# Designs tried in a protein design chat: VHH binders against q9p7j3. Part 235

Target 1, 174 residues: q9p7j3
Amino acid sequence: MILPLFPETQVHVFVYENVSNCAAIHEQLISQNPIYDYAFLDAATILYKKQVYSAIIRALEDRRDEQMKTKTIHSEVILSLSPKTEISSAFRQFSMTKKSKNIVVVKIDSKLTEEEEFERLDKLVEGNRVEFSDEELQKLIDFKVLKKNYKLDPSTLENPLASILSSIALRGYS
Short names: E, the ipSAE of ESMFold2; O, the ipSAE of OpenDDE; V2, 0.75 times the mean of E and O plus 0.25 times the DockQ between their complexes.

## First folded at step 18 (VHH)

Design hb14 (framework vhh_6qgx_2; at its last look DockQ between E and O 0.88; V2 from the best seeds 0.84)
Fold by ESMFold2, look of step 18:
Structure hb14 (fold): chain B 174 residues (1-174), chain A 124 residues (1-124)
Amino acid sequence: as target 1 above (174 residues)
Amino acid sequence: QVQLVESGGGLVQAGGSLRLSCAASGRTFKGYAMAWFRRAPGKEREFVAVISWRGSSTFYTDSVKGRFTISRDHAKNTVSLQMNSLRPEDTAVYYCAAEPGYAIYNTASEYDYWGQGTRVTVSA
């Protein structure tokens, strides 16, 4: 996918369910293995496609503007999901963990077609690919986690998508 | 009560300029993208330009690139569209709109808030 705001940047997003090797992937991420240069998100924290795309756009905006806080664009996506600026909190709340079952995987600056990128990623992830869609994400979300991560209360529950998306864009500005 | 109110429309000869303004009231639209759309007679609303909350990310439909400039002022809670080198094909009602977060698809269905529009007529 090419996002209109960043027309020179190709992005792919994949969703896997029933992943059996998150612990192994986590080890590779800690080791900074370049083959694993993706953002690995816990799908229990993601309800909307727009949530992921907004975090991607925020990370790309910060990269262009020389305001990134993390070492890679993929780690910046993880930070960008958070309404708050604390890096360690964002990773605890949104990153795939050793205990994750379902994941969302983001590749930014891809030079490959979606299918070519999938073929590479599928060698790394032991799980079942499902469509990146709101319908599939809704099956994988933990609503208690979502509410906690974004502090959704009665004032925001009428339109939780708007609250979530505006928080991503607003982080660090007010 | 939330309102978006456009102003600055009018009649201009081809090659001329206009500056549209959109004033928001009832909220500040923190963390929202702001956009301009337009509707020519007998056509659907089409995307013109969008600006991110931070004001640093913009996108323009191809037909207006280099001629139109979108900007926003957080203190005044306004978004503006400077339209230069106007052409008869730019004749339309121009609407400002707001959506939470970032503009992803640039489609009218993504926008939660709309102004009533301001008419721009460009004479040959």
Scores: ipSAE 0.781, ipTM 0.889, lowest interface PAE 0.9, mean pLDDT 92
Fold by OpenDDE, look of step 18:
Structure hb14 (fold): chain B 174 residues (1-174), chain A 124 residues (1-124)
Amino acid sequence: as target 1 above (174 residues)
Amino acid sequence: QVQLVESGGGLVQAGGSLRLSCAASGRTFKGYAMAWFRRAPGKEREFVAVISWRGSSTFYTDSVKGRFTISRDHAKNTVSLQMNSLRPEDTAVYYCAAEPGYAIYNTASEYDYWGQGTRVTVSA
């Protein structure tokens, strides 16, 4: 996918359910294996496609403006999902854990087609790929976690999307 | 209570310039992308330009690239569209729109807030 604000950057997003090897993937991430150069997100924390794309755009904008807080664009995507400035908090909130079952995987700066990228990623993830859609994401979401991560209350729950997206954009800007 | 108000429209000759402005009231649009749309007579509303909340990222429809410039003033809670080298085909009602977060899609339905529009007429 090409984002209008970043037409020179190709982005791919994949969703996997019933992943059996999250622990193994997590170990590779800890080891900083370059083959795992993706953002691995816990699907339980993601409700909307726009949530993911907003984080991606924020990360890309941060990179362009030389304002990244993390070392890699993919880690910046994880940070960008969070309304909090603390990197550790963002990762705890949104990154895949060894106990995750369903994940969202983001690739930035891909030189491959979506299918080609999928073929590469499919070798790393042992699970079932599902469509990246709000419909599929809502099946995987943990609303308790979502509410906690974005401090959603009855007033914001009327329009959680707007609240989430604004929170992403406003992180560090009061 | 929330309101976007466009201004700056008018009649101008081909090759001329106009500067549109959109002022937000009732609320701030921090964390919102701001965009301009236009609707020409007998045509559907179309995307013109968008600017990120930060104001450092922009995107334009092809027909206005190099001629139009979108900008944002956070302090004044406004977004502007500088239109140069205007053409008759730029004749339209121009609308300001706001979307929470970042502009992912340039579709009108994705924007939550809209102004009443300001008319721009470019004569040959």
Scores: ipSAE 0.877, ipTM 0.930, lowest interface PAE 0.6, mean pLDDT 95
ESMFold2 (binder alone), look of step 18: mean pLDDT 83; pTM 0.860

Design hb15 (framework vhh_6qgx_2; at its last look DockQ between E and O 0.80; V2 from the best seeds 0.74)
Fold by ESMFold2, look of step 18:
Structure hb15 (fold): chain B 174 residues (1-174), chain A 124 residues (1-124)
Amino acid sequence: as target 1 above (174 residues)
Amino acid sequence: QVQLVESGGGLVQAGGSLRLSCAASGRTFKGYAMAWFRRAPGKEREFVATISWRGSSTLYTDSVKGRFTISRDHAKNTVSLQMNSLRPEDTAVYYCAAEPGYAIYNTASEYDYWGQGTRVTVSA
């Protein structure tokens, strides 16, 4: 996928359910193994495709403008999902953990087709790929976690999209 | 519900310039992208330009790139479209629109809020 705001940048997003090796992946991320240079998100925190694309756009905007707060573009995506500026809380809230069961995986600056990137990723993730779609994401979300992460009140719970997306754009500029 | 009101339309000769303005009232569009769309006679709305909340990311449809400039002013709660080197094919009703977050696909269906439009007529 190419996002119109960043037409030079190829991005791919994958969703896996029933992942059995998140602990092993987590150890590789801590070790900064370059083979694992992706953003690994806990799918329990992601309800919308637009949530992920907005975080990607925010990260790319900050990279272009030399405003990144984290080490890699992929870690910047994780920060960019958060409505708050605190880096540690963003990772705690959105990043895949050793206990995660379903994940969303983002690759930015890919030089590969979606299928080629999938072939590489599939060697790393022990789980079942599903479509990156709002339909599949709805099956994997934890609404209690979503409400907590974005401080959603009862009046917005049926359609929280605007609150979530505006929070991503507002982080640091409220 | 927030109101968007466009102004600055009119009749102009080809090669001329116009500046459109869009004022938001009721409340601010914090964390929203703003855009201009246009509808030529007998056609559907088409994307013209978008600007991010921070003003740092813009996108233009190819036919206006280099001629039109989108900008926003948070203090005035306005979005502007400076239109230079106008051509007869720029003749349309121009609409201001807003969507939460970042503009991702830049299609009319993505935008939650719309103005009523301002007419721009470019004579040969």
Scores: ipSAE 0.761, ipTM 0.889, lowest interface PAE 0.9, mean pLDDT 91
Fold by OpenDDE, look of step 18:
Structure hb15 (fold): chain B 174 residues (1-174), chain A 124 residues (1-124)
Amino acid sequence: as target 1 above (174 residues)
Amino acid sequence: QVQLVESGGGLVQAGGSLRLSCAASGRTFKGYAMAWFRRAPGKEREFVATISWRGSSTLYTDSVKGRFTISRDHAKNTVSLQMNSLRPEDTAVYYCAAEPGYAIYNTASEYDYWGQGTRVTVSA
């Protein structure tokens, strides 16, 4: 996928359900294995495609403007999902954990086609790939976690997308 | 809810300039991406320009690159479109659009809020 704002940057997003080796993946991330150069997100925290795209765009803009708060573009994507400025909080809120069952995987600066990237990633993730769509994401979401992460209340639940996207955009501005 | 009101349209000769403005009422543009679209007579609405919430990222349709500049004033809660070197083919109703969030789009369906439009007519 090519983003109009960043035509030279190729982005891929994958969704896996029923992943059996999240703990193993997590260990590789901790050890900073370069083969696992992705943003691994807990699917329980993601409700919309636009949520992911907003985070990606913000991260890429931060990189372009030399304003990244984290060390890598993928960690910046994770931070960019959060309404909080604390990196540790963002990771706790949105990053894949050892206990995760479903995940969203983001690759920035891919040199491969989507299919090629999938083949590479499929060797790392033991689960079932599903479509990256709002329909599939809403099957995997934990609304309790979502509400907590974005402090959604009955008034904002009428339009949770707008609230979530605004929260992402306003991080560090309020 | 966001209400958008465009202004600055009018009649101008080819080669002339106009500055359109879009003001929000009822709600701030904080956390919103903003865009301009236009609809020429007998044509479909088309993308013109968009700007991110931060204002550091902009995107333009090819036909207006180098001539049009989109900008935003956070203090005034406005977005503007400076149109230079206007051409007859720029004649259209120009619409301001807003979308919550950081992501910017060049498709109309991605924007939830729209103004009523302001007419721009460029004569030969």
Scores: ipSAE 0.688, ipTM 0.850, lowest interface PAE 0.9, mean pLDDT 94
ESMFold2 (binder alone), look of step 18: mean pLDDT 83; pTM 0.852

Design hb16 (framework vhh_6qgx_2; at its last look DockQ between E and O 0.89; V2 from the best seeds 0.84)
Fold by OpenDDE, look of step 18:
Structure hb16 (fold): chain B 174 residues (1-174), chain A 124 residues (1-124)
Amino acid sequence: as target 1 above (174 residues)
Amino acid sequence: QVQLVESGGGLVQAGGSLRLSCAASGRTFKGYAMAWFRRAPGKEREFVATISWRGSSTYYTDSVKGRFTISRDHAKNTVSLQMNSLRPEDTAVYYCAAEPGYAIYNTASEYDYWGQGTRVTVSA
């Protein structure tokens, strides 16, 4: 996918359910294995496609403006999902864990087609690929976690999407 | 209560310039992307330009690239569209729009808030 704001950057997003090797993937991430150069997100924390794309755009904008807070663009995506400025908090909130069952995987700066990228990623993830859609994400979300991560209350729950997206954009600015 | 109000439209000759402005009231649009759309006579509303909340990222429809510039002023809670080298085909009602977060799509349905529009007429 090409985002209009960043036409030179190819982005791919994949969703996996019933992943059996999250612990193994996590170890590779800790080891900074370059083969695992993706943003691995816990699907339990993601409700909307726009949530993911907003985080991606925020990260890309930060990179362009030389304002990244993390070491890699993929880690910046994870940070960008959070309304908090603390990197550790963002990772705890949104990053895949050893106990994750369903994940969202983001690739930025891909030189491959979506299918080619999928073939590579499919060798790393032992799970079932599902469509990256709000419908599928809604099946995987933990609303308790979502509410906690974005401090959603009765007033913001009327329009959680707006609240989430604005909080992503406002991180560190308000 | 939330309101976007466009201004700056008018009649101008081909090759001329106009500067549109959109002022937000009732609320701030912190954390919101802003955009301009236009609707020409007998045509559907079309995307013109968008700007991120930060103001450092912009996107333009191809037909206005190099001629139009979108900008925003956080202090004044406004977004502007500088239109240079205007053409008759730029004749339209121009609308200001706002969307939470970042503009991912350039379709009208993706924007939550809209102004009443300001008319721009470019004569040949």
Scores: ipSAE 0.878, ipTM 0.931, lowest interface PAE 0.5, mean pLDDT 95
Fold by ESMFold2, look of step 18:
Structure hb16 (fold): chain B 174 residues (1-174), chain A 124 residues (1-124)
Amino acid sequence: as target 1 above (174 residues)
Amino acid sequence: QVQLVESGGGLVQAGGSLRLSCAASGRTFKGYAMAWFRRAPGKEREFVATISWRGSSTYYTDSVKGRFTISRDHAKNTVSLQMNSLRPEDTAVYYCAAEPGYAIYNTASEYDYWGQGTRVTVSA
């Protein structure tokens, strides 16, 4: 996928359900294994494709403008999902954990086709790939977690998309 | 009352320039992308340009790239479209629009707020 705002940057997003090896993946992320250079997100926190693409765009915008807060573009995507500026909170709220069952995986600056990237990723993730779509994401979301992460109140709960997306773009800029 | 109001349209000769302005009232559209669309006679609205909340990320449809420049002014709560080297094919009603977050797909269905439009006519 090429995002129009960043036409020279190829990105891929994959969704896996029923992942059995999140603990093993988590250990590789802690040890900074370069083969695992992706953003691994807990799918329980992701309701919309636009949520992920907006976080990717925000991370790319910050990289271009030399405003990144984290060491890698993939960690910056995790921060960019958060409405708040604190890095540790963003990781606790959105990153895959050892207990995760379903994940969203983001690759930025890919030099591979989607199929080639999938072939590499599929060797790392023991789970079932599903379509990156709002329909599939809705099956995996935890609405209690979403409400807490974005501080959604009664006025936003019927259609939280605008609140979530504006928070991603606005974070740190009032 | 949330409103987007376009101005600056008119008649111009091919090769000329116009500057469109869009004033937002009722809110500042914090964390929203702003965009220009246009509708030529007999056609649907088509994307022209978008600008991020920060103002530093822009995208243009290919037919206007290098000729049109989108900008925004948070203090005045406005977005502008500088249109240079105008062609008869640029003749359309131009609409200002707002979408939460970032423009991803650049389709009219993604935009929640629209202005009434300003007519631009480019004569041969």
Scores: ipSAE 0.776, ipTM 0.892, lowest interface PAE 0.8, mean pLDDT 92
ESMFold2 (binder alone), look of step 18: mean pLDDT 83; pTM 0.854

Design hb17 (framework vhh_6qgx_2; at its last look DockQ between E and O 0.88; V2 from the best seeds 0.79)
Fold by ESMFold2, look of step 18:
Structure hb17 (fold): chain B 174 residues (1-174), chain A 124 residues (1-124)
Amino acid sequence: as target 1 above (174 residues)
Amino acid sequence: QVQLVESGGGLVQAGGSLRLSCAASGRTFKGYAMAWFRRAPGKEREFVATISWRGSSTFYTDSVKGRFTISRDHAKNTVSLQMNSLRPEDTAVYYCAAEPGYALYNTASEYDYWGQGTRVTVSA
């Protein structure tokens, strides 16, 4: 997938349900194993494809403008999902944990086709791949977590997507 | 009630310039991308340009690159399209549009808010 705003950057997004080895993946991420150079997100926090793509665009925008706050583009995606600038809070709220069951996995700057990247990732994740779609994401979301992470209240409940997407674009600038 | 109102259209000779403006009312569109689309006679609306809320990310359809410049002014709550080196093929009704976050795709269905359009006619 190539997003028009960043036409030189290939991006892939995968969704896995019923993942049995999140603890093992988490240990590899802590060890900074380069084979695991992806953003691993807890699917309980993701309701929309646009949510993920907007965070990717924000991370790429900040990289281009030399405004990244984290060490890698993948960690920057995790930060970019948050409406706040605090790095540790963003990771606590959005990153895959040892107890996660379903995940969204992002690869930025991929030099591989989607299927080639999938073959690599499938060796690392013990779970069932599902389509990256709003239909599948809504089956995996925890709405209580979503509402808390984005402080959704009655005024935003009619169009939570707009509130979420605008907060990603506004982080640090409102 | 949220509205987008385009202005600045008109008749201009080929090679000339024109500046379109789009004023937003009812809200400031904080965290929204803004875009221009156009509809030539007998065709569907096509993407022209987009600008991020911060103003630092822009994208243009190939046929207007280097000739058109999108910009925005948060104090005036406006978005503008500077159109230089105009060609007869640029003749269209031009619409401004807004969507929350970033413009991800170059399709009209992506945008939630639309103006009524302003006509641009470029004569030989």
Scores: ipSAE 0.648, ipTM 0.841, lowest interface PAE 1.4, mean pLDDT 90
Fold by OpenDDE, look of step 18:
Structure hb17 (fold): chain B 174 residues (1-174), chain A 124 residues (1-124)
Amino acid sequence: as target 1 above (174 residues)
Amino acid sequence: QVQLVESGGGLVQAGGSLRLSCAASGRTFKGYAMAWFRRAPGKEREFVATISWRGSSTFYTDSVKGRFTISRDHAKNTVSLQMNSLRPEDTAVYYCAAEPGYALYNTASEYDYWGQGTRVTVSA
């Protein structure tokens, strides 16, 4: 997919449920295996497609403006999901863990078609691919985690999407 | 009580310039993307331009590229549209819009807040 704000950058997002090898993937990420050059997110923390895309755009904007806080664009996506400035907090909040069951995988700067990228990723992830949609994401979300990550209260829960998206944009600015 | 108010519209000759402004009141739109839409007589509302909250990312519809410039003033909580080299086909009511986060699809349905619009008429 191409984002209008970044027409030169191809982005792919995949969702996997019932992933059996998250621990193995996590080890590869720790070892910085270049084959695993993706952003691996815990699906339990993601409620909306726009949440993910907003984080992607924020990360891309940071890169363009030379304001990245992390080393890679994919790590910046993880950071960009968080309303907090602390990298470690962002990763704890949103990154896939060895105990994760469902994940969202983001690829930035892909040179491949979505199908080709899927074929590559499918070799790395042992799980069931599902549609990247709000409908599927809401089946995987942990609302307790979501509320905690974005400090949602009764007032913001009336429109959680707006609160989440604005907090992503405001990180480090408010 | 949240309100977007457009201003700056008017009558101008082809080749002329106008600067539209949109002011937010009742609330701030921090963390919100801003956009301009327009609706010409007998036509559907169409996207014109958007700007990220940061103000460093912009996108324009093809017909206005090179002629229109969207900008944002955080201090004043305003967004502006500088329109140069205006054409008769630019005649429309121009609307300011806001949405949380970033613009993804640039569709009207993405935007939660709208102004009342300001009329721009470009004579031949």
Scores: ipSAE 0.875, ipTM 0.929, lowest interface PAE 0.5, mean pLDDT 95
ESMFold2 (binder alone), look of step 18: mean pLDDT 83; pTM 0.861

Design hb18 (framework vhh_6qgx_2; at its last look DockQ between E and O 0.86; V2 from the best seeds 0.79)
Fold by OpenDDE, look of step 18:
Structure hb18 (fold): chain B 174 residues (1-174), chain A 124 residues (1-124)
Amino acid sequence: as target 1 above (174 residues)
Amino acid sequence: QVQLVESGGGLVQAGGSLRLSCAASGRTFKGYAMAWFRRAPGKEREFVATISWRGSSTFYTDSVKGRFTISRDHAKNTVSLQMNSLRPEDTAVYYCAAEPGYAMYNTASEYDYWGQGTRVTVSA
């Protein structure tokens, strides 16, 4: 997929449920295996497609403007999901853990088609691919975690999408 | 209570210029992307341009590229559309819009807040 704000950058997003090897994937990430050059997110923390895309756009904008806080664009995506500036907090909040069951995987700067990228990723993830949609994401979300991550209260819960997206954009600015 | 108010529209000859402005009141739009749409007589509303909250990312519909420039002033809580080399086909009511986060699809349905519009007429 091509984002209008970044027409030169191809982005792919995949959702996996019932992943059995998150622990193994996590170890590869820790060891910085280049084959695992993706952003692995815990699906329990993601409610909307636009949440993910907003984080991607924020990360890409940060990269373009030379304002990245992390070392890689994928880590910046993880950071960009968070309303907090602390990298460690962002990773704890949104990154896949060894105990994760469902994940969202983001690839930035892909040179492959979506199908080709899927074929590569499918070799790394042992789980079932599902559609990247709000409908599927809402089946995987942990609302308690979501509320905690974005400090949603009764007033913001009336429109959680707006609150989440604005907080992503405002990180470090307000 | 929240309001977007457009201004700057008017009659101009082909080849001329106008600068539209959209002022937000009732609330700030921090963390919101801003955009301009337009609706020509007898046509559907169409996307014109968008700008990120940061103000460093912009996107334009093809027909206005190189002629229109969208900009944002955080201090004044405004977004502007500088329109140069205007053409008769640019005649429309121009609307300011806001959405939380970043622009993705550039569809009208994506934007939560809208102004009343300002009319731009370009004569041949």
Scores: ipSAE 0.872, ipTM 0.928, lowest interface PAE 0.5, mean pLDDT 95
Fold by ESMFold2, look of step 18:
Structure hb18 (fold): chain B 174 residues (1-174), chain A 124 residues (1-124)
Amino acid sequence: as target 1 above (174 residues)
Amino acid sequence: QVQLVESGGGLVQAGGSLRLSCAASGRTFKGYAMAWFRRAPGKEREFVATISWRGSSTFYTDSVKGRFTISRDHAKNTVSLQMNSLRPEDTAVYYCAAEPGYAMYNTASEYDYWGQGTRVTVSA
């Protein structure tokens, strides 16, 4: 996928359900194993494709502008999902954990086709790939978690997508 | 009531310049991208340019790249389109629009708020 704002950057996003080895993946991420150089997100926190793409664009914007707060572009995606600037809170709220069951996986700066990247990723993740779509994401979301993460109140219930997307773009700027 | 109001349209000779402005009232569109679209006679609206909330990320359709510059002023709650080296094919009604977050698809269906349009005519 090529995002118009960053036309030189190829991005792939995958969704897995019923993942049995999140603990093992988590250990590899802590060890900084380069084979696992992806952003692994807990799908319970993701309701919309545009939520993920907005975080990717924000991370790319910050990288270009030398404003990144984390060590890698993939960790910057995790921070960028958060409406708040506190790094540890963002990782706690959005990252895949040892107990996660469903995940969203992001690859930025991919040099592979989607099929080639999938073949590589599928060797690492023990789970079932589903389509990256709002339909599939809605089956995996924990709406209570979403509401807490983005402070959704009655005034934003009519259009939660707009509130979520603007929060991602606005983080640290008012 | 929220409104987007374009201004600055008019008649200009080929090679000339115009500056379009879009003012927002009723809200500041915090965390929204702003964009310009245009509709030539008998055609569908086409994307022209977008600018992120921060103002640091812009994207232009190929036919205007290098000639048009989108900018925004948060203090005035405005977005502008500086149009240089105008050509007859730039003749259109120009609309400003707002979308929450980032513009990622360059399609009119992604934008929640629209202005009424301002007409630009470029004569040979």
Scores: ipSAE 0.650, ipTM 0.839, lowest interface PAE 1.4, mean pLDDT 90
ESMFold2 (binder alone), look of step 18: mean pLDDT 83; pTM 0.851

